# VHH binders against q2ydc9: the designs that were tried, part 21

Target 1, 344 residues: q2ydc9
Amino acid sequence: MASESAGPAELGFVEAAPSWRLRSEQFPSKVGGRPAWLSAAGLPGPPELACPLCGRPMAFLLQVYAPLPGRADAFHRCLFLFCCRTPPCCCGLRVFRNQLPRQNDFYSYEPPSEDPPSETGESVYLHLKSGAHLCRVCGCSGPKRCSRCHKAHYCSKEHQSLDWRLGHKQACAQTDNLDNIVPDHNFLFPEFEIVIETEDEIMPEVVERDDESEIIGTMGEAHEEELESMAKHESKEDRIFRKFKTKISLEPEQILRYGRGIAPLWISGENTPKEKDIPDCPCGAKRLFEFQVMPQLLNYLKADRLGRSVDWGVLAIFTCAESCKLGIGYTEEFVWKQDITDAA
Below, E stands for the ipSAE of ESMFold2; O stands for the ipSAE of OpenDDE; V2 stands for 0.75 times the mean of E and O plus 0.25 times the DockQ between their complexes.

## First folded at step 4 (VHH)

Design z5 (framework vhh_podentamig1)
Fold by ESMFold2-Fast, scan of step 4:
Structure z5 (fold): chain B 344 residues (1-344), chain A 122 residues (1-122)
Amino acid sequence: as target 1 above (344 residues)
Amino acid sequence: EVQLVESGGGLVQPGRSLTLSCAASGFTFSSYAYGWYRQAPGKQRELVAAISSGSTLYADSVKGRFTISRDNAKNSIYLQMNSLRPEDTALYYCAAYKRGFGPTSDYEYDYWGQGTQVTVSS
């Protein structure tokens, strides 16, 4: 094997992990918590992380570490997905891609350290190697700072107010505790590592009829699979849902399917994107499918709030076919949402 | 600094077995996928076997004869080679890449050892 292939899908599953394993220096794929940013510079600003529908700050949903083979400029490469958690909206989505060459200003040329960091406990690092400050609530770019202590930073007035009422008012005078102790704002999703397994290993091809076709024929099932597939009076919609259900039933805990350049697995034939619905990259290249988020993820998010909760059937992420490098910043890519209610 | 060090190569008679070892250092071993590659003189380097979290991949020419394994506690990768043939003669390399989503072909490997020579001859 000499080249990249579209291959079978890789599946993502959630696992608990210590927080230090999910920091940027470990290049994680993860769900929830704060983003483990790749480049320490050029972060999306508050406008780019505001819900496109309601304008409120979005919550970090997940990131996928997906380097590209043979690409010096994509030795490190990560996709960051954000979603709106503000009822009654809960519909906005944005996804960003960042990539770095192996030699860069932020990370060692050598692989990540095997040792846990010397600092222990509930340590939260809210500044990056670039000197950029992160919001105490969400971990996104925090250009606003507390006027009293000058140490707490925020992306928005909403998050500043949230932090203030949940403890910062008291903690503001105790600056030595500010950097390493952050209250639970009930804004972030629960945090998990994403573990990767190949679909071929989980769902190997099964040959059911070898040496036993005579017995099956006696039971009135001789080439039933072949004849049934040819004779089925099945709607396009029924076929799509059956395929989806079959793929999910073999490994129901999958929260993500990855396959750059393969076809997405849709829950229905309705509300699927047409070519015209997928905008081209600002660099001029077409976008192609890279990964999708499965409805199973919703079970791990515990995202129910008073009012409307975040919900989807499938989220499909499309990225620049050339994975272009436009500076050191984060490039917005495209996400398409197919709701499960669209199928019903 | 990351290092992959192969050992266990040598001269063996056809039909015999040999086990290659690869000692990895400087890595968070469990976070990497590993492969064994070989290169005979005048030939392209080719994948022999690869191993990630639990999945293995073998070249058609070695399926059923070679077995790749990893020992996370010892930071080591092994290639058990059974029923060796003269055409298995090559310099054998251990290779590693940081685990992420995406393919596992030899074009994605980040780190390579110096190789260990396997010669199958009477």
Scores: ipSAE 0.425, ipTM 0.717, lowest interface PAE 1.4, mean pLDDT 78

Design z6 (framework vhh_podentamig1)
Fold by ESMFold2-Fast, scan of step 4:
Structure z6 (fold): chain B 344 residues (1-344), chain A 122 residues (1-122)
Amino acid sequence: as target 1 above (344 residues)
Amino acid sequence: EVQLVESGGGLVQPGRSLTLSCAASGFTFSSYAMGWYRQAPGKQRELVAAISSGSTLYADSVKGRFTISRDNAKNSIYLQMNSLRPEDTALYYCAKDSYKRGFGPTYAMDYWGQGTQVTVSS
């Protein structure tokens, strides 16, 4: 058997990309737009994607393509994060994992082409290979059908009404061009590809203190003495925040940190999860940390254009340690929101 | 055109060390996981070690003796082999993963070098 050893964190950055590179068959990691679903079957339904508090449809935030080496059942593997965009709620987060073996019903056994496809006729794909229909507004499962044209599909009455108001009423009779006339509903986040760099390549060597999670530079003896003196006079909270700021300062554009099984990087010692706060997987396995979303992502979401939008310090995603396959589709995992620390 | 060129093989006595190198060209090197495989006479090809952006993978038989590394600036990977044993005798192949690395490698190799012979004998 092969044994994997985890290294430094991988950092995610956003870049503009042509739409074809963000389609499901490219296995993208991406922010915003509609989900590039992995399995075309077993999608989470409207109840699973409704905010638990306000019942409104959640918006797709990001997805991370994260296959597991040596796991035939996780050859393709992707995590999908959703958030509530209703300002009075300002919470409501859900994350789903989907995985497929290399041989599956949806994708070629061979890797995808790096060249642009010949098809340029459709910018929005609202029908999956399974025959499932996607909501015209959000791209999530759309079991509700327009009673007039029978070709537009929706996850909810809210999205049906929104689309009707913004253009579908006029377009309802033009069924052959329906996908070409999808308006901007001001519901989706701006769309970007997530590109990856290793922290080990971009950050200098740091030494973490055992019990306090402190960072000490690998400078000479005199500098170490100065850092020891400083550490004695700082609160634990100040030291945690300094560690966070140090990790961010070398690559301030990082929107994501990935490292399955490593320790999360917290913005403060407040509102961190205890082991008991992280539920076990229904399969019986513990959950472990997989990735976190950094506050820098908020700058790319144009959150202020809707006012009082989503906000966070850190979002930490925990997944089944066994990456189990329970049932036929998307398995809900766990997300912990750590809010921004109060400004002193 | 993707090309992988191995070097550093040879005849070595048991207990000694050898370093293999693989020079890659024709693709965006930093975007793909890479690996070392070996094939002994009469046996199937097996994974020795693999390396992605953030992790390494080793066969149990070489763990603690072999170290895989990469240099993205030089489009190269290396296999440092310590405490060599007669059972390490094989043709060693450099390989490229078929998928770009993402967050996590697939280790489904699509391109292979010609191989470099390692013989551990007295």
Scores: ipSAE 0.520, ipTM 0.777, lowest interface PAE 1.4, mean pLDDT 82

Design z8 (framework vhh_podentamig1)
Fold by ESMFold2-Fast, scan of step 4:
Structure z8 (fold): chain B 344 residues (1-344), chain A 123 residues (1-123)
Amino acid sequence: as target 1 above (344 residues)
Amino acid sequence: EVQLVESGGGLVQPGRSLTLSCAASGFTFSSYAYGWYRQAPGKQRELVAAISSGSTLYADSVKGRFTISRDNAKNSIYLQMNSLRPEDTALYYCAKDSGYKRGFGPTYAMDYWGQGTQVTVSS
């Protein structure tokens, strides 16, 4: 379980970005909008993207591009997190992993250009190179076709009806650039790029240690017994929350912490998973921690406008320890939700 | 042709500083992570420091003394070595990561190596 190979955590922060930077060929880590799918084939279907609690289509929350450079079969690797936005549920979560070797059917062998392409418009791309069609509302697999124009695709009748009343009825006969004429359905989360920064713990940790050492030194030898007594009264729960608050205070805008194989940072000692609560991968391997979503992300989602909004203290994502590859398809991984109400 | 060319090595006295440079050519420099490795006589090659687009990693033995940096405009990686010790004596190699560095996870699996530059810390 324990791994000493990982350094400090990597932190994710949101930044506004032009749409072209968040397209699949740029291998983005991103929040909101439609998924920038990795493999163009083997997408999870509507049943796999239905909320496990209420059965309605889930919304894309974020994706993390996290390749394993030592692994030829995981040269490109991405994790996709979905959540339920349907009141009164808003609690369902699913996460999927997809991997590709460097030589594949979808992307150039050479790295993508960092310069803007000639086509920089706000176009919505709803047809993949595999021939797969994407839902006009959510950007997930869309096997249902509009009976009138035969060009608009949907994951569900719910999204088809939503799109029809909000604009497709008027646009149905004007199918040229249909993929570029998509209204705001108030279903997708706001879109941001996730930028990565290594957690710098040297100076903050020195400050914390110096503060405690200074308190002990200042109160001095005269209060050593009293200080030891006070330290013994700090509960495990208080220590967990203090550690969490300290890590957050250094970079309060962090929306995600990444560290494959490290220990998760919990907001409290309540409702944390035991080994038996984390299912093994269908391939037979154990799962290990890969990343967690921080409560700060909620500030960017405008989730409170739903009245009964999405809520969490921490979302912890666990993935196959072997990062197994079964064809070009998307493999469901495991997500654990720790509520902020657990922290009192 | 892909090339990594190290420079800046030499003989220095303990406590002094030295800056190593690595010039890269033959590929899209900004798309990859890079690292500095070292190998002392009779020892295995070890990671010293690594840098991606947004993160750095250091071996415990050099943390606080060495600083890795990159200059994408110059296609160059640097290793600033402060407070040098005799045990820092080694052949220093620049290396390119095999993976594109737009993502999380500094696994640092190197696939291209320079010829190395000798650093000797002695009086």
Scores: ipSAE 0.453, ipTM 0.705, lowest interface PAE 1.3, mean pLDDT 80

## First folded at step 5 (VHH; framework vhh_7b18_3)

Design d1 (at its last look DockQ between E and O 0.73; V2 from the best seeds 0.53)
Fold by ESMFold2, look of step 5:
Structure d1 (fold): chain B 344 residues (1-344), chain A 124 residues (1-124)
Amino acid sequence: as target 1 above (344 residues)
Amino acid sequence: QVQLVETGGGLVQPGGSLRLSCAASGFTFSNYAMGWARQVPGKGLEWVSYIYSGGSTEYQDSVKGRFTISRDNAKSTVYLQMNSLKPEDTAVYYCAKDSGYKRGFGPTYYMDYWGQGTQVTVSS
């Protein structure tokens, strides 16, 4: 039962990047924007990308490039995470894995160029090499098309109506350059590259406030009044939250922790999965922890400040231990949402 | 056709030195990182040293301060200067070419071509 990934965690951080570095042929890890699909065939369809709780189209949240170099069928390997951002729900989540051998029908055997392409990447690409059309709003599979121009595609009636209202009504008559005239639908999350740093193995001791309080902020004491009202004694929850804070303290802006087969870092003792809560892969293998999304990512998503929006303590992604390949399509994996219980 | 040819191995006494060379052909050498790995008897393959296309270097802890990797882009060669050799350095040493793919999460190096290896024996 030894894992080849049993080492220190790798940490993800957001960074601005030019659009061309976030396209599929660059194999990005990224937050927001439209998905940079890996295989151009077998995309999840609208039913797979509808929120499992409310049925509305989900927004692409992030993707992680995580190849398995010892596996010929996973030379390229990506995980794609989607979330519901539609009030009042904002709770549904789905995650998909796709992988390709080095020799494939979509990408060069040789690595991508490090030079910017001469052709502009600013134009939105709504058509994949496989012939699949993408929704003009969300960049997911768009099998529905406008009955007037026959060129604009959508995943859903909701996105078709949104695009119609925000500009397609006028643009539909032109048809010559629809791909160059895609309005801002205020649906996609802001787009960033995810950059990688390896976590240090030696964790610092808890910094005493009375010794260095003027240098280090009081982040870990944001809930001081709540804890003082609670039995005046450290609880199991207090110890778990303090461990979380100390573990991340060297790199407090991490938005992602990656380590296939390592233990997740939970923010509290509540709302964690038991073994029975993590379904086996349809191939029969167990699922293993692969990465978690940290609450710090929420700061970059421009969530609505006055209404219900996406929220989580931790999102934990579990994937097939065999990283099995079920044809050329995308395989749904498992995501656990650890919510934070409000104290007040 | 990518080819990597190692030379410079041999028998040396403890405390001695050897310089390994790896002649590369069949690709644009200056665009790729290169490395040395070794097969220690009875053990698996382990990384020794790595040199990026821009010239920065990395070393396994057990060889830091004793081994130096370098490259000559004009001659398409990579070198490993091995000083203060110990019996535990006895191995077949392989030159390897990085695939050039950018780092993802998980393993950081993705070698796609290897040389035939050269034997280094440190014994008295």
Scores: ipSAE 0.504, ipTM 0.745, lowest interface PAE 1.0, mean pLDDT 82
Fold by OpenDDE, look of step 5:
Structure d1 (fold): chain B 344 residues (1-344), chain A 124 residues (1-124)
Amino acid sequence: as target 1 above (344 residues)
Amino acid sequence: QVQLVETGGGLVQPGGSLRLSCAASGFTFSNYAMGWARQVPGKGLEWVSYIYSGGSTEYQDSVKGRFTISRDNAKSTVYLQMNSLKPEDTAVYYCAKDSGYKRGFGPTYYMDYWGQGTQVTVSS
């Protein structure tokens, strides 16, 4: 299998965007807010979106729209990443893939208008076109409903209680206004559009070292060579980190690196996955690297306000090499979390 | 109905030049990106060049510096100027219309209509 010369990575950057640009119909790559679900059917349920560590509802972190050329069944394709925001855990991560053909039940065959919709109302969609109810707090599947008004839906008792405390109690009796006013529950991450740029291959400036090594043979060079040789023992770790820093320095605000089948850019040689650490897809295919989330995203998430906050060095996402469709729903993929080792 | 009609193919000697034209009809030409792809007999379809609605262009590495894609919105025509042709450029060349969907991550050329193709043969 010829290693397709992995083209340059595509870089993701965060930009402010109007809410309409980040709706499902626009097929966004985005950070934070509510998920812009691709398929309105087969959404991950509360169990799938619970933190595998603490069991609490995870927050939507980002989605990446990444169609596959030549794949009719993946004309639309999106990856959804979730993370746990619940202290002290904040460690749970899950990623789901969904894909649709061009002809589907949810979207027009023709591309959406790039013009703002006439109805500029920031209406929070509490249900999908399919009629599936969404949680008022997190925008995920909400199979639970308020026992009083029967209009408010939730993914969990936790989110129900949260919404109740933050305003639903007062609004519940006023059934006509429930759909228009969702309070800030301080659960969702800030919302941004992910803008895509191609990584510029810095042609290594062949520093033509003009070897004008004037052999100034002065005697003191022997100790400097030993010190340089000792200094040149750049540990493998140092080399990895240097590479990471170099790549980041070119585009310091990058929050995402995309390249299907390329090697991830690791921050450290520690806690990197081996091939055996990446589980195969249930279809039998291998999972391949598709994209990674950079630590720079943490700066935009304002996660610092909460004690043990969401933290990572790199999040690497691995997806089915065949981009298989396992059933009607969202297929779970694999995320590897590389933590920043505090250099003691 | 969308129609794409390629012209300008033919036999040319190595080092020669050809200019392909694709006449488009049945849609608002200026609003869509256009592309050229080629297919060698027994091989898969290969993208050659792409021109966005705004006029920005992309090229396959193998044709960079030799081929130039351009468009005339008034004539609803996309062109491929092929210079310094090589035997390896021998293929059926197809004109394609982009679907107009937003590009995400990865190579996302969504072509929804194709021409019938024009044969380009580079031979001594």
Scores: ipSAE 0.437, ipTM 0.746, lowest interface PAE 0.6, mean pLDDT 87
ESMFold2 (binder alone), look of step 5: mean pLDDT 86; pTM 0.880

Design d2 (at its last look DockQ between E and O 0.50; V2 from the best seeds 0.54)
Fold by OpenDDE, look of step 5:
Structure d2 (fold): chain B 344 residues (1-344), chain A 124 residues (1-124)
Amino acid sequence: as target 1 above (344 residues)
Amino acid sequence: QVQLVETGGGLVQPGGSLRLSCAASGFTFSNYAMGWARQVPGKGLEWVSYIYSGGSTEYQDSVKGRFTISRDNAKSTVYLQMNSLKPEDTAVYYCAKDSGWKRGFGPTYAMDYWGQGTQVTVSS
């Protein structure tokens, strides 16, 4: 196992971006909104995108565009993270991987234009180019359709009911405009682009402790020994947290840390996964750490408005070491949630 | 048709210098990043250096301070100045064209065309 010299972590930051930049054709890393699906085929269905705890539809949280160099089949590669927004649960998490070769049925072989499209209409795509229908509420697979207009699609009865209450009832009779006006269902997270920066390795300034050992022998030695003894009892937990704080302090607004095969940055020593806690990929390969979501993202998600709100210390995403292609669809990967332990 | 032709390889003593050139044709050279990679016999391809269309550069740690990548857009040529060569630098060096795709997370050098390579041998 060649320890790929774990280069510095890449950091993700959120920035406002126009909607066209966050479309699938632009291969975005993004937070919130609707998923910019990579492959138009084999989308996760409602069962796969249901919260494993409460069974309710999960919300798209973020996607990370992370191609693998030297892998023809992963010229395009994206990870999609979903979370439960349903109180009181708000704990369900799922992550899916999709990858495509450069030559594929969905996208040009050549890079997309970086120029804004002439058609600036913020049209919500309710279907993929493949003809796959998307839920009006969440932008995920929508196999259910409105029994009246047969044009509106939904992932679930819940989303259907939600949309019905929030305007579809009125629009359903006016079928010509249904595709152009999707109300805010207050289900989607705020949408941002994730921009990438490299973490600067702060070379620890070797504080040359000038050992000016001026032995000022004064009386305060007893208190310093107690303070040193107290300082020496930095708990393992304190050390971990200090490391976390130190790394965060360098770039306080970081929402994501990316480094395939590197060690995650944990907020505490508690509730960290052991190797045995990370399930192997169904292909037989191990899953490796790829990236983590930082608690700072919560500030951008405006999650505070939701009672038991989405909350985490760190979300660590582990992906197949081989980045295998399991079928034609999206492959579920593994997410570990580390919660912030309320210091009792 | 895109073509990349490497030149400048050869035999050099340790501590010596070589300058590799890669003549590019068949595309708008100035619009694309270019790179050098090397392959040691029996080993995988290793990135050596990368130069963006804007002229910014990246280097493998093993060659930092010794190698310099540059480009001449007028000549559609990318160069690799290799100084203080070491036996460990012995490899076939390949010129590559970037695909122009945006970068995501991770090493995202998506090169779409490669030269035939030029042999660099550093030996006493």
Scores: ipSAE 0.567, ipTM 0.849, lowest interface PAE 0.4, mean pLDDT 88
Fold by ESMFold2, look of step 5:
Structure d2 (fold): chain B 344 residues (1-344), chain A 124 residues (1-124)
Amino acid sequence: as target 1 above (344 residues)
Amino acid sequence: QVQLVETGGGLVQPGGSLRLSCAASGFTFSNYAMGWARQVPGKGLEWVSYIYSGGSTEYQDSVKGRFTISRDNAKSTVYLQMNSLKPEDTAVYYCAKDSGWKRGFGPTYAMDYWGQGTQVTVSS
């Protein structure tokens, strides 16, 4: 068989969608709200979803539905990205992969209905088919229970206290179905569907430059060696910025770029990983780039505290090249945060 | 029982035209997206064109402007009009029914039913 290059990137954009399109049985790609968990068994527990830097509960940022249909154990496949939004940290990140065969204990073998469900879908669903309870605040595994009503569940003391202050104190005494009255805790990001478009191959600027820098002559003059070094550095950074701007110019609202095994589109030459910075999967396989989160997503998030909000140039997600199944449940993968260089 | 039958293949000179037809039966045709794929000898199956149940269309870049997919829901038939044919278009062309699974990122779900294929040869 002749070798073929990887295809073009797929681009993600946010759009509003009714809540029913974003439930687990619809296999959504989405930003914000609560996770639409894939497998209802083996969820990451509170320790796995604590910020690796500050230890506080992380917020769900986005999930991408990325099936491998020719792979029996990954007919369904989803990646879940979490970030710390708690000041002063706002820096920690974790990402998880989960996959299921077509025949499984949670979903129909047949594709989901195209029709809206007869019910409104306004209620929050906090109890999975596996029997697992979800935190009322964040939608993650909630093993802690309110000692008064025995109905409200939480991932942590922090979220229990938050829910108590913001309405559960009253609601705990008033109803036997608490899922209908979950307040806005100002913790979840705004919820959107991610819709997909394939990137066009035609770019407005085509530059015939050799990526290998050739020096074609050196004259013996003082200080010219230092000037040449500075020019090369600035030229490389300018080329990287130009490539980034050119790639996004036709679709400037893209919040995500997907392509398993393609090269990431970095915003600058700084703060990029070397191969050794990307850990191998515990199964022994290398990790491959799969998708990146673009800075444009920040425009859709409502987390503005002065000097204390989530921020990034690019988030790059790397996953097991074999898409392996290391037991039951969710497998942690790797995310690299490229911070932007403040040029102001 | 789902059946897809392609017709309209043949030999044509470079720059010529062919119109492929795919007669479908055994399912509610108007509810499903349909597509054309081709198998070039020595390469693999590649998608050519896709038509949604509502009539919107997509094309591989190499055939944009030359090929047109269409459907007639009353006749349960999908068409591929191929103009300005090139030797690179030589392949077995298959009609396919979409499985109904939602598109995600990355590889698409396999089509759940395929026709037997029709040969298109572009040669002097």
Scores: ipSAE 0.534, ipTM 0.793, lowest interface PAE 0.6, mean pLDDT 82
ESMFold2 (binder alone), look of step 5: mean pLDDT 83; pTM 0.840

